# VH-VL binders against q4flq5: the designs that were tried, part 2

Target 1, 151 residues: q4flq5
Amino acid sequence: MITIEDFKIKHTNKVRFIGLDLGSKRIGVSICDERQSIATPFKTINKTNTNELIDELKIIIKDNNIGGIIVGNPVNMDGSLGRSAQSVNDVASNISKSIDLPVILWDERLSTVGAFNLSSLLDVNVSKRVKTIDQNAAAFILQGAIDFLNN
Short names: E, the ipSAE of ESMFold2; O, the ipSAE of OpenDDE; V2, 0.75 times the mean of E and O plus 0.25 times the DockQ between their complexes.

## First folded at step 1 (VH-VL)

Design v4 (framework fv_rilvegostomig_arm2; at its last look DockQ between E and O 0.06; V2 from the best seeds 0.00; counts 0 for: pae E 9.9 > 2, placed apart)
Fold by OpenDDE, look of step 2:
Structure v4 (fold): chain C 151 residues (1-151), chain A 125 residues (1-125), chain B 110 residues (1-110)
Amino acid sequence: as target 1 above (151 residues)
Amino acid sequence: QVQLVESGGGVVQPGRSLRLSCAASGFTFSDYAMHWVRQAPGKGLEWVAVISYDGSNKYYADSVKGRFTISRDNSKNTLYLQMNSLRAEDTAVYYCAREDLTGYYSDYYYGMDVWGQGTTVTVSS
Amino acid sequence: QSVLTQPPSASGTPGQRVTISCSGSSSNIGRNTVNWYQQLPGTAPKLLIYYNNQRPSGVPDRFSGSQSGTSASLAISGLQSEDEADYFCAAWDDSLSGHVLGGGTQLTVL
């Protein structure tokens, strides 16, 4: 695993990212475009263990030519780490060991603080349909990360 | 039969080191987080450390940070606790315990559901 | 001294209902589920209640847990002589990034 700051320093080539919301039993998946401009919801994965998740991710990564993995990190507002954060870190670590791509934990507080509105971005893109905010958590996470990388 | 067996306890002088082991059997060791919990004579339980199922994450109680190291060898189904710079207050029975953290996927956590019988560590001059 | 607070002792007669309280803070019980452990004299602890009110296999239904706000409670109905033991509450603490336990409650069956 690597921090987004270190990634920005070490990597100069733009790649497509997959974004993961590991906050619950249902895993949200998003993917960004080749320019790292916009993240869009991709699918929801209902898995019961990390190995099955990894298998699914391998397929998605291959099919969509993904070059990096962004994982939402549910850090508490005060900076502390709850059990959710521990779980996310465990899963992310396992993903990193099993998939030969950079895995980045994205602090979700940064996404919330940012003036980002996924709905607004999707409204601008006439080729995309606006989805509900509840279904866009993974896209929101990924958008925050790529916005950080682009600025 | 699901079982945890601690070993490595003994009597040591302050400042010395000791390494505890916990042998697991009867279950898939690599599926569980593992804990060390200790109990001083006549006192309550004190959580010491936890290590994730794959060893990628470790957490410690403040009382042992910088002195104790938790580790595991999944190929040997064994949990370890390296204790350095031992102090008198480290005197306790040390228990290893497993915890299923798959609650991430099942929406609940199981707690420490299996415990060893403990190994005694005595730190005295 | 313990992060979670329990009464040091409790007592009851056979057949009675007894409750053991566990008080914490917003960073532990307020955010995380409480587990309860039973330790019989001279033995290792045993998981009694997990995820606030779930019972492992083999634990009688006369044991129950509840959690509200920053507090939790263990209830034992139909108290029996074999229930004489120490009881500990436990929870993850987000602020400490670790597990915390209560000081334990010694339950005496009179």
Scores: ipSAE 0.025, ipTM 0.666, lowest interface PAE 5.3, mean pLDDT 87
Fold by ESMFold2-Fast, scan of step 1:
Structure v4 (fold): chain C 151 residues (1-151), chain A 125 residues (1-125), chain B 110 residues (1-110)
Amino acid sequence: as target 1 above (151 residues)
Amino acid sequence: QVQLVESGGGVVQPGRSLRLSCAASGFTFSDYAMHWVRQAPGKGLEWVAVISYDGSNKYYADSVKGRFTISRDNSKNTLYLQMNSLRAEDTAVYYCAREDLTGYYSDYYYGMDVWGQGTTVTVSS
Amino acid sequence: QSVLTQPPSASGTPGQRVTISCSGSSSNIGRNTVNWYQQLPGTAPKLLIYYNNQRPSGVPDRFSGSQSGTSASLAISGLQSEDEADYFCAAWDDSLSGHVLGGGTQLTVL
């Protein structure tokens, strides 16, 4: 793994990034365009073990010309690492060891409001709301990171 | 303080059933995977079963598949092992142990950091 | 039955370094992290090393772990009489969908 600041110096255009929201029940996945300008929801992966997640990520990487992985880091409000943040760091470390791409932790507190309208989710049925919330969280994470990388 | 206490062991005849319990205290039980590990007299450790933090995933050693059922009641902070069709080779001290998980998945990488004192199961006629 | 292979015994003298090996396969140690447990006579096991080389609070730094390929090792530096115990390696096995342990190594401090 590398820091977002280090990656800002080294990253190149023409590759996509994926964003991961490591939620308690499902993993939200987002993807950006090749110019790294807009993040969109991509899919939701059902809860799985880390090796199965890594195998799924390898398929996404191969199929979509992915050049980096942004993982949301749920740092406590006081900046300390709680149990969830420690667990996220361990998963990200395992991804970094198994996948030959930059893996970057993004502090979710630095993300902007983004382009998401959460009130619109109240108009859909429960299963659709839950699914889109996870995917939108991952897109929110990725958008914050690429906004930072683009200045 | 963090504590696990097993109960339910005893002497039982082959072919019968026994249910073990493990009472957890001093930590948020629903955040941890829970294991059963056994040790036959004078032998090494044998992993028996694991259950995920929410009870949605369960895994068993081949030696107990189809005979043992692991379950948990997070509202009571209690882990269970239902043992059916008991055999002489099931004679052992049975330990419960907790394991922290990697993130939000049913990963089992952090080791069993808290163990109970064990409860003895003797299967003999 | 053990899936991971350990020597059944090891020995050393006080102050020396002892290494206990653990051999597995691609489905366990080759893909997943290794944990080590210490069991003193008459007691429940204690987690000694997790995640290949990490120590829980309260475990002295003279205990260390390493992993390479499908094998792992536990090293005990500055051996003390109190280290006389059984040591077990463990890892998740993807093919078995379960944890597997070594047969244990009985360490004698001479």
Scores: ipSAE 0.012, ipTM 0.560, lowest interface PAE 8.7, mean pLDDT 81
Fold by ESMFold2, look of step 2:
Structure v4 (fold): chain C 151 residues (1-151), chain A 125 residues (1-125), chain B 110 residues (1-110)
Amino acid sequence: as target 1 above (151 residues)
Amino acid sequence: QVQLVESGGGVVQPGRSLRLSCAASGFTFSDYAMHWVRQAPGKGLEWVAVISYDGSNKYYADSVKGRFTISRDNSKNTLYLQMNSLRAEDTAVYYCAREDLTGYYSDYYYGMDVWGQGTTVTVSS
Amino acid sequence: QSVLTQPPSASGTPGQRVTISCSGSSSNIGRNTVNWYQQLPGTAPKLLIYYNNQRPSGVPDRFSGSQSGTSASLAISGLQSEDEADYFCAAWDDSLSGHVLGGGTQLTVL
């Protein structure tokens, strides 16, 4: 895994990124455009084990020319009963060992959308289906990261 | 079939201790947060404690904080509640319950979707 | 006494619609999702509604939930005699670092 600052100064190509919301059973996936300006919801992966997750990610990476993976870091958010920040780091590390792409943990507190934080959005939109909510969370994670990288 | 079975209840004098157990089967125990909830005779439900899937985080109701300890052994698929310094007001049926968690941001606090049938604790002198 | 406030009782006749209110605060319902539990006489509680308005598999669509501000409601349409039970609202409370429940509503189907 690399720091977001190392990635910012190192990056030389216009490639797409994916964003991940690493849930215990379901992984939200988002994708951005080649100019890395707009993140959109993409899909939800049902995680049965880490190897199957990695296999699905490899397909997404190949099919969409992905050059980097942004993983949401749940520090200072409502994640204490489920996956901890340490557990997210462990999964991200496993992805990084298995996939030859930069993997970056993103702290949403650095986002330019701070007035409308991720937890408030999830509360406001509670009528959405659980699967749809996962993809939207992943999109907000990725959008925060690409906004940071482009400023 | 998904199942939770509590045990360890009984009659005990004030000031004594009991340890409750909750045996889990039919699901991957280590993927779930686990709760204890109690119900005094003729009263409503009172949440007691929760422990995260890996045991790293624990939370307690103020009424039991410092006296009760929640723990789990994922190798034995078992949840525990150590109850010390028992009081008459701790008399209740104690339920264990699992909480299904599927994501950090979108699905946290899914509610307690599977409950045991409870074990009765009576504190009397 | 209870952090979440529910009416202690409610009643209706078969086929009618009943609502059960749940009042909380900004530290619980105002920031966190609401779950509802049904407890039939002599049985363990059962999850009825989660995430404010979602039904678990096997819960009939005549049960619905809603949330607005610091309050929540459970609605039961087409009342049936088997709906006679106690109903509890619940939410996480950020200030208490724990789950809080209402005192329960005893629903009688006349």
Scores: ipSAE 0.006, ipTM 0.573, lowest interface PAE 9.9, mean pLDDT 80
ESMFold2 (binder alone), look of step 2: mean pLDDT 91; pTM 0.939

Design v5 (framework fv_rilvegostomig_arm2)
Fold by ESMFold2-Fast, scan of step 1:
Order: sequence, then C-alpha cells, then structure tokens
Structure v5 (fold): chain C 151 residues (1-151), chain A 121 residues (1-121), chain B 110 residues (1-110)
Amino acid sequence: as target 1 above (151 residues)
Amino acid sequence: QVQLVESGGGVVQPGRSLRLSCAASGFTFSTYAMHWVRQAPGKGLEWVAVISYDGSDKYYADSVKGRFTISRDNSKNTLYLQMNSLRAEDTAVYYCARDRGYSYGKVLDYWGQGTTVTVSS
Amino acid sequence: QSVLTQPPSASGTPGQRVTISCSGSSSNIGDNTVNWYQQLPGTAPKLLIYSDNQRPSGVPDRFSGSQSGTSASLAISGLQSEDEADYFCAAWDDSLSAVVLGGGTQLTVL
C-alpha cells in the first residue's frame, strides 16, 4: 500500500481507478473515466472472504484498464467495516499483496470537502452534484480521491 | 473542542409548531451528518431524524414523519428541527448529536446538553 | 415500545463484572453494527462503544462490547461506583430506515 500523497506523484495518466466501500455485507465498487475526472457507481460484490473479492477485482482490472485502487478508510466510523468484513487495513493489505497495482487508503472525510469545492467552480447548483455523488458511497470515496489528485 | 448547543425549546400548546436550533463549533460542520434524539421525562432515548453532511438525504422515525422536518445551514454551522402539529407525546428533552461519519455512519459521537420541549394544554 | 430489547435494570457491587444484553432482529443487529451510549444521572448521553466492540478515546478497557447473531452485550469489568448510569444500545434498522434503540438499562452500583 502507498499513501495518497505518494500516489499523486507517481500515478499514470489515461488509466481508470476503482473505488471500494468495504461495507458490512456488500462491497460497493466505483470506477472513474480515463481522464480521472468523474467517478460513477460500477457494481456491488457480495463476497464474505478476501480471496473471492480479490478474484472479482482481478476481472474488473483486466476488463477496464485499471491503474489503481482507492479504498475508503472509515477511521472510527460505523458501517464501513461491519461484521462480514475484516478491518479495512487488513483487507487493503491483502489486496495489495495479491494485485499488482497501487492500493491507497483514502480518508472518507476529505471526500466531502473536495466534492463541495469542485462543484462550486462549475456552477451555483452545488447541491445537485453533491447529491449525485452521495447516491453511492464507493463513487463518493473515489470522487474525493480524484479531486484531491487533480488539486 | 467540539460543542453543540441546542436552543428553541419551550412550553407550547398541542397542535402548534416549534423550531429547534443546534449551533455547532469546534469542527468542520459541513463534513458531518447530524441527528436529533429525544428523551421523554423518566424514559429512554428515542431517535428522531438524521440529515446528511450536505442536506441532500434525510431519514425520520415513523412517529414524526410528516410532522417534523430536519434541515441545516452549513454557512451558519446550524442544524434545525421544525416541529409541526405537536402532541403531548412529543414532550421531551431534544438532543442534537454529531454522526461520526459524513454519510449515515450512525455513530453519535458528540451530544449537546439538550433543550426541553413541553407540549401541554 | 423500543425496537431493541434490554433488561430495564442491572446491579452489581464494586469489582464485579456486569453484563447488559441487547436483543434485536435480522434487519437491525443481524445486519448492522451496535453502538452503546452511557447516560450519567442528569447529563447528556455519551458514546461508550461503537461498531460492536470499539472504544472511543477516553473510555477505559473495563468496558467491552460483543455481538452474536441478532444480539449484543455490553460488559463492564471491575465495576466502579461512577459506572452507575443508564446504558442504551442502538443500531441502524434496514426495514425502518432509522436508528433504533433499546429501552435502556439502569445500572445500580450497590
């Protein structure tokens, strides 16, 4: 695993990233465009062990030209770990060992400020953009990370 | 230092309206979901409502749906609860609480001191 | 009634271990994590345990949480007189789209 600051320096342009929300029983997956500008919901993975998750992620990576994995770090928040998930750090570490891509933990709180600032620059309808991002936790996580990377 | 200060409570007749406020300080208010929780005299806690960090999503307890509206003004660091069609059973201390998460984490990590609402004839 | 079920009271003497139970259903505790709140007499509630078994900074390790199936428990080891308080369990409920709480357990330190 690497820090978001290290990833900002080293990441490749023209690849997509995926975002992961490691929920209790379901894992939300998001994907961004090749310009790394907009995150969208992609799918949900209903897996209870890390090996099944890793196998599914490998398929997504191969099919979608993925260059990095952003994992929401829910530091002291309920709902992100749940009972079916191991700790976020343990799962992210296992993904990093098994998949040959950068894996980055993203502080979910930073996503909120980034999303707000970006929408403010584009028009006066801030609430519409923020509401769209908030429809999927994994998309919200990924959007915050790419907003930070583009800042 | 995180502080939440409720205000707007008082004595009101059944069927009338009251608006509660919660002034937040010591943290970036716009990045947290916020809750209202109430407690009737000598009774337990009853959750009332939650609002997301940006105000786009809201959830309510069945007992208050259609009567209460939760809202926020992030530019003023203030949370609101508009209470309409008040009933005797709405008599309680109303607490403002911060969610640890920014989007429905449901962990109430800081609470205000509460404001008392009494609905009586 | 409260959606989650707790005993209305519990008691112990200093140094004992006390356990407070919390029972729910598949839509709340069976699917979501449990938080515990402590309310000292005359004060606002405070967060005691979150995500089934995690302690916020400042909460002593005498307090611990656990969960199995649709039930959860709060354990207080080495009971102290200052632990006399009301304790509430809480969880998100998928079917209600609401936070649900237990009725509270009044702990008396004898």
Scores: ipSAE 0.007, ipTM 0.539, lowest interface PAE 13.2, mean pLDDT 79

## First folded at step 4 (VH-VL; framework fv_ustekinumab)

Design s11
Fold by ESMFold2-Fast, scan of step 4:
Structure s11 (fold): chain C 151 residues (1-151), chain A 121 residues (1-121), chain B 107 residues (1-107)
Amino acid sequence: as target 1 above (151 residues)
Amino acid sequence: EVQLVQSGAEVKKPGESLKISCKGSGYSFTDYWLGWVRQMPGKGLDWIGIIYPGDSETYYSPSFQGQVTMSVDKSITTAYLQWNSLKASDTAMYYCARQTEDILTGYFDYWGQGTLVTVSS
Amino acid sequence: DIQMTQSPSSLSASVGDRVTITCRASQDISSWLAWYQQKPEKAPKSLIYAASTLQSGVPSRFSGSGSGTDFTLTISSLQPEDFATYYCQQYNSYPYTFGQGTKLEIK
């Protein structure tokens, strides 16, 4: 893994990034455009095992010209690492060992997110709404990171 | 303070039904997977399965699928392990344990004290 | 199912000894391995997760290492309270599976 500051000076234009929200039950996945201007929800990965996650990520990377992976890191406000943050660091480390791309931890406290209007989802079933919410969290994480990189 | 408190010891005869409980406190019950582990007398640990209290999704070990049923009652933050018809081979200590918060982790961070189930004629 | 095999099944040691316990997975489990300590008549307690990360509150004399299929738990200087049975557990794929246990006894 590398720092976001190191990634800012090394990354090339014209590639996409993916964002990951490592939730307690599901993993939200987001993707940005090749100009790294806007992050959008992409898909949800259900937990079955670590190998399935890595295999799914490899497919997404190959199919979408991905140049980096941004993983949301829930750090305490005082900057100390809690149990959840330590687990996320361990997962990100394993992704980095298995996938030959920059993997960056993004402090979720630094993400600036717009209001999410839940009214738009009232007409879909519960399963679809839950998956969309997970994907939107991943999009907010990725948007914060690319906003930082573009500044 | 995270606690898992299990129901008391049970002595049953073969063919009887049984439901044991595990009550969680000190954390958001619906946000963590809860697992069950069997330990037969003098033997090691056997993973039974896990349940997500938020929506009752389950994963059972193939060895226990159809042998037991996991369920939850969210209103009293309690998980259950149930048998329709006990066998002598069900004699064991049964532990409940909380699985860590993160989706890609599966280790148990807090354990209940155990419920001893004895099945004999 | 992934089989977890511990070695040795039991060992005798003295206070102050360095003790090593090994755990072998039948398939690659990356780093998704936890270690538990169980004292007589008590529930297991989490010691280590992700092969090498100490659970909060666990003494620094405990350490874990390994990846893939071969894992080791080390106690650098055995204390009286460390006499217990130790279990490894893989959590890479369902069903999760435990090793058979290693009983650590007073020499």
Scores: ipSAE 0.018, ipTM 0.623, lowest interface PAE 6.9, mean pLDDT 81

Design s27
Fold by ESMFold2-Fast, scan of step 4:
Structure s27 (fold): chain C 151 residues (1-151), chain A 121 residues (1-121), chain B 107 residues (1-107)
Amino acid sequence: as target 1 above (151 residues)
Amino acid sequence: EVQLVQSGAEVKKPGESLKISCKGSGYSFTDYWLGWVRQMPGKGLDWIGIIYPGDSETRYSPSFQGQVTMSVDKSITTAYLQWNSLKASDTAMYYCARQTEDILTSHFDYWGQGTLVTVSS
Amino acid sequence: DIQMTQSPSSLSASVGDRVTITCRASQDISSWLAWYQQKPEKAPKSLIYAASTLQSGVPSRFSGSGSGTDFTLTISSLQPEDFATYYCQQYNSYPYTFGQGTKLEIK
């Protein structure tokens, strides 16, 4: 694994990233464009162990030319069975050991309320993605990270 | 309250078929995996497999693949474990247990009371 | 398959004792280990998951630690209701595997 600050120094604009929300009831996945301008919901992974998650991620990486993985690091308890930052770090570490791409933990507090409100408004008026809450959370995580990387 | 209620004890002869059940209540049945665990008399726990009621996807332990069949009837929130031909070595307590899809909590959080299966001639 | 080995297979202890039970995986399982308690003639009960996270409703005298291949369950001050068999289980990869169990009995 690598810090977001280190990744900002070394990353390129010709690769897609995926975002992972491990703090949800299921694993939400988001993806951005190759210009790293906008994150969108992508899918939900319903797998019960780390090896199955890693296998599914390898398929996504191959099919979508992915160059980095952004993992949300939950700061607030979400009312589900408490997900600790350490547990998220353990999953991210296992991904990093099995997949030869940068894996970055992103503090979810750095994703702004303004970004959330804008995305929520877009969901109501432009898209009907309001029912894919896990994927939307992953998109907010990834959008926050790419906004940071581009500034 | 989350509950898993299993069918009653069974006494069978070798070669007979059997289907035992596990009924879930107090939660969304189709949003959790359901697992089966065997415990032979005086022995430890053996994982049989898991089934996802939402689409009937299964994962079997290699030791039990072809020996038993897991199925569900989601209209009555019930999972089943079935044998086509019982052996004396199938004598055991069988537990069902709930498992989340969340990778951080993919352990068995709630268990049924168990079904004792006795196979003897 | 990942083999889970518990130590000891049995131990005797007194109320108020600090008890430790260990579990070793034959391969790296990160933190994907759960601990279960089984009382005589009862179904197992979840105690700990993700190696160190206490299941809701489980008393704070129970704790788990470890990562990789070596894990420990600790009971800080043994109570009468804690005499039971304890099992570890890995959920890092299929097939899921349990340790052989550690029977905790009255000294």
Scores: ipSAE 0.016, ipTM 0.635, lowest interface PAE 7.1, mean pLDDT 82

Design s31
Fold by ESMFold2-Fast, scan of step 4:
Structure s31 (fold): chain C 151 residues (1-151), chain A 121 residues (1-121), chain B 107 residues (1-107)
Amino acid sequence: as target 1 above (151 residues)
Amino acid sequence: EVQLVQSGAEVKKPGESLKISCKGSGYSFTDYWLGWVRQMPGKGLDWIGIIYPGDSETRYSPSFQGQVTMSVDKSITTAYLQWNSLKASDTAMYYCARQTEDILRGYFDYWGQGTLVTVSS
Amino acid sequence: DIQMTQSPSSLSASVGDRVTITCRASQDISSWLAWYQQKPEKAPKSLIYAASTLQSGVPSRFSGSGSGTDFTLTISSLQPEDFATYYCQQYNSYPYTFGQGTKLEIK
């Protein structure tokens, strides 16, 4: 794993990134465009062990020309780390060891994008709506990170 | 304060059905996985599986798949473990336990008092 | 399935002793190990999670260490209420599995 500051200095501008929202039950996945300007919801992965998550990520990476992974870090407002933040750090570390791409923890408090069009969620059942919310959280995380990188 | 309260002891004959319960209180029931653990007389702990009350998703140990059914009733914050046809080998203490809200993994942080199930002819 | 093996299966000790119990996983579980204490005729109680993090309310004489496949639970100065059976549990991979238990008895 590397810092967002180090990644800003070293990253390439010709690949996509994925964003991960590591929820307690579901994992939201987002993806950006090759210009790294817009993050969009991509899919939801059901809670699994770390190896199953890594296998799924390898498929996404291969199919989408991914050059980096941004993982949301749920830090408390006062900057302290809870148990969930420690679990996120372990998962991100394992991804970094298993996948040969930069893995970056992003403090969700620094995300600047808040608005997504959620009107379509009114047309899906409750289970699908919940999964879409996970995907949208991942898009919010990724958008914040790429906004920082482009600044 | 978090509490898990289990139903009372059961004495059954082989072939009978049984449903035991675990009632949660003092926390958001639908936000935590709930697990079941078997302890045979004089033996150690066996992980049966976990259920997520928010949507009833289950994960069973392969050794218990098809032998028991886990379910929940969110309206009364209660989880159930059920047998369609009991065997003498089902004689054991059964514990329910709350699994922490950790992202991809969790340990049991609070345990019920246990339900003793005795199956004999 | 991941097999968890505890050593010793039983141990006799006196109040004030330093006690060490070990747990070995058949494959790498990172730090995803919990320790539970069970007193006779009682439900298990959580002591330690993530190999070394003490559960809230558990006395500081309890500590855990290890990563990968080899783990230890230590009681630095045994108290009368500590006589119990101790179980390790891996929660790295489904199905989650427990060790066979270590019974800590009065010497």
Scores: ipSAE 0.007, ipTM 0.558, lowest interface PAE 10.1, mean pLDDT 81

Design s38
Fold by ESMFold2-Fast, scan of step 4:
Structure s38 (fold): chain C 151 residues (1-151), chain A 121 residues (1-121), chain B 107 residues (1-107)
Amino acid sequence: as target 1 above (151 residues)
Amino acid sequence: EVQLVQSGAEVKKPGESLKISCKGSGYSFTNYWLGWVRQMPGKGLDWIGIIWPGDSETRYSPSFQGQVTMSVDKSITTAYLQWNSLKASDTAMYYCARQTEDILTGYFDYWGQGTLVTVSS
Amino acid sequence: DIQMTQSPSSLSASVGDRVTITCRASQDISSWLAWYQQKPEKAPKSLIYAASTLQSGVPSRFSGSGSGTDFTLTISSLQPEDFATYYCQQYNSYPYTFGQGTKLEIK
């Protein structure tokens, strides 16, 4: 695994990224376009283990020209018992060992801020992008990361 | 308080059918995998498989596939392990266990007390 | 299937001793390993998960370490209630598999 700052310096353009929301009960998967401008929901996984998840990611990578994986790092500000940061780090590390692509942890708070910064009544494209990822946490995570990488 | 309560000991002859039970309480039964583990007398633990009570999806160990059937009755929060025709080699303690709520972590956090199954002529 | 091998199969120790039990996986399982304690005629009890995280309520004298293929359970100062059989289990990939067990006996 690498930092988002290191990835910003070294990443290649013209490839897609996968976004992952590692919920305790569901895993959200998102994908962006090759210009890395818009994230969209891809699928939701309700039952799995780490090895089955990795196998599914390998299929997506092969079929979609993927150049990196962005994993949401949880925000537990309300004291919720969602997936811990350590658990996310362990899963991301295991993905990184099994898949020969950059794996990046992304702070979900930065995704929230990024989405709000994009919300403007004066920009039709911004409104369309936000509407596309509405209520899909994995797309929200990935959109925040690619917005950071493009700035 | 999470509890798994298993049915009582069974003494059977080869060729007989058997169905043992594991009743869950104190948690959302349909939202956790439930597993079965065999322990032959004086031996270690053998993972049989797990079942998702919400839709009855199963994952069997290849060595137990076709040897035994897992099922659930979610209306009474009970899981079952069933044999159509018992063999002497089925003699063992059978444990049910709840798999942790985390979708990616598959260890067993709570265990039933076990059901001893003895199959002899 | 991933094979789990424990060493030793049995050991004898005295109260107050430091005890080490090893578990080896036939393939890389990252940190996806749990340890269970089983006392005679009782069901197993969860001790450790994710190789090194103590289950709530487990005494701090128990610790786990390792990643990849080699894992260790340590009891820093053995107590009378710790005499039991200990099992490792991998939960990296189906089918989940247990080690053969290590029986810890009084010397």
Scores: ipSAE 0.173, ipTM 0.689, lowest interface PAE 3.6, mean pLDDT 83

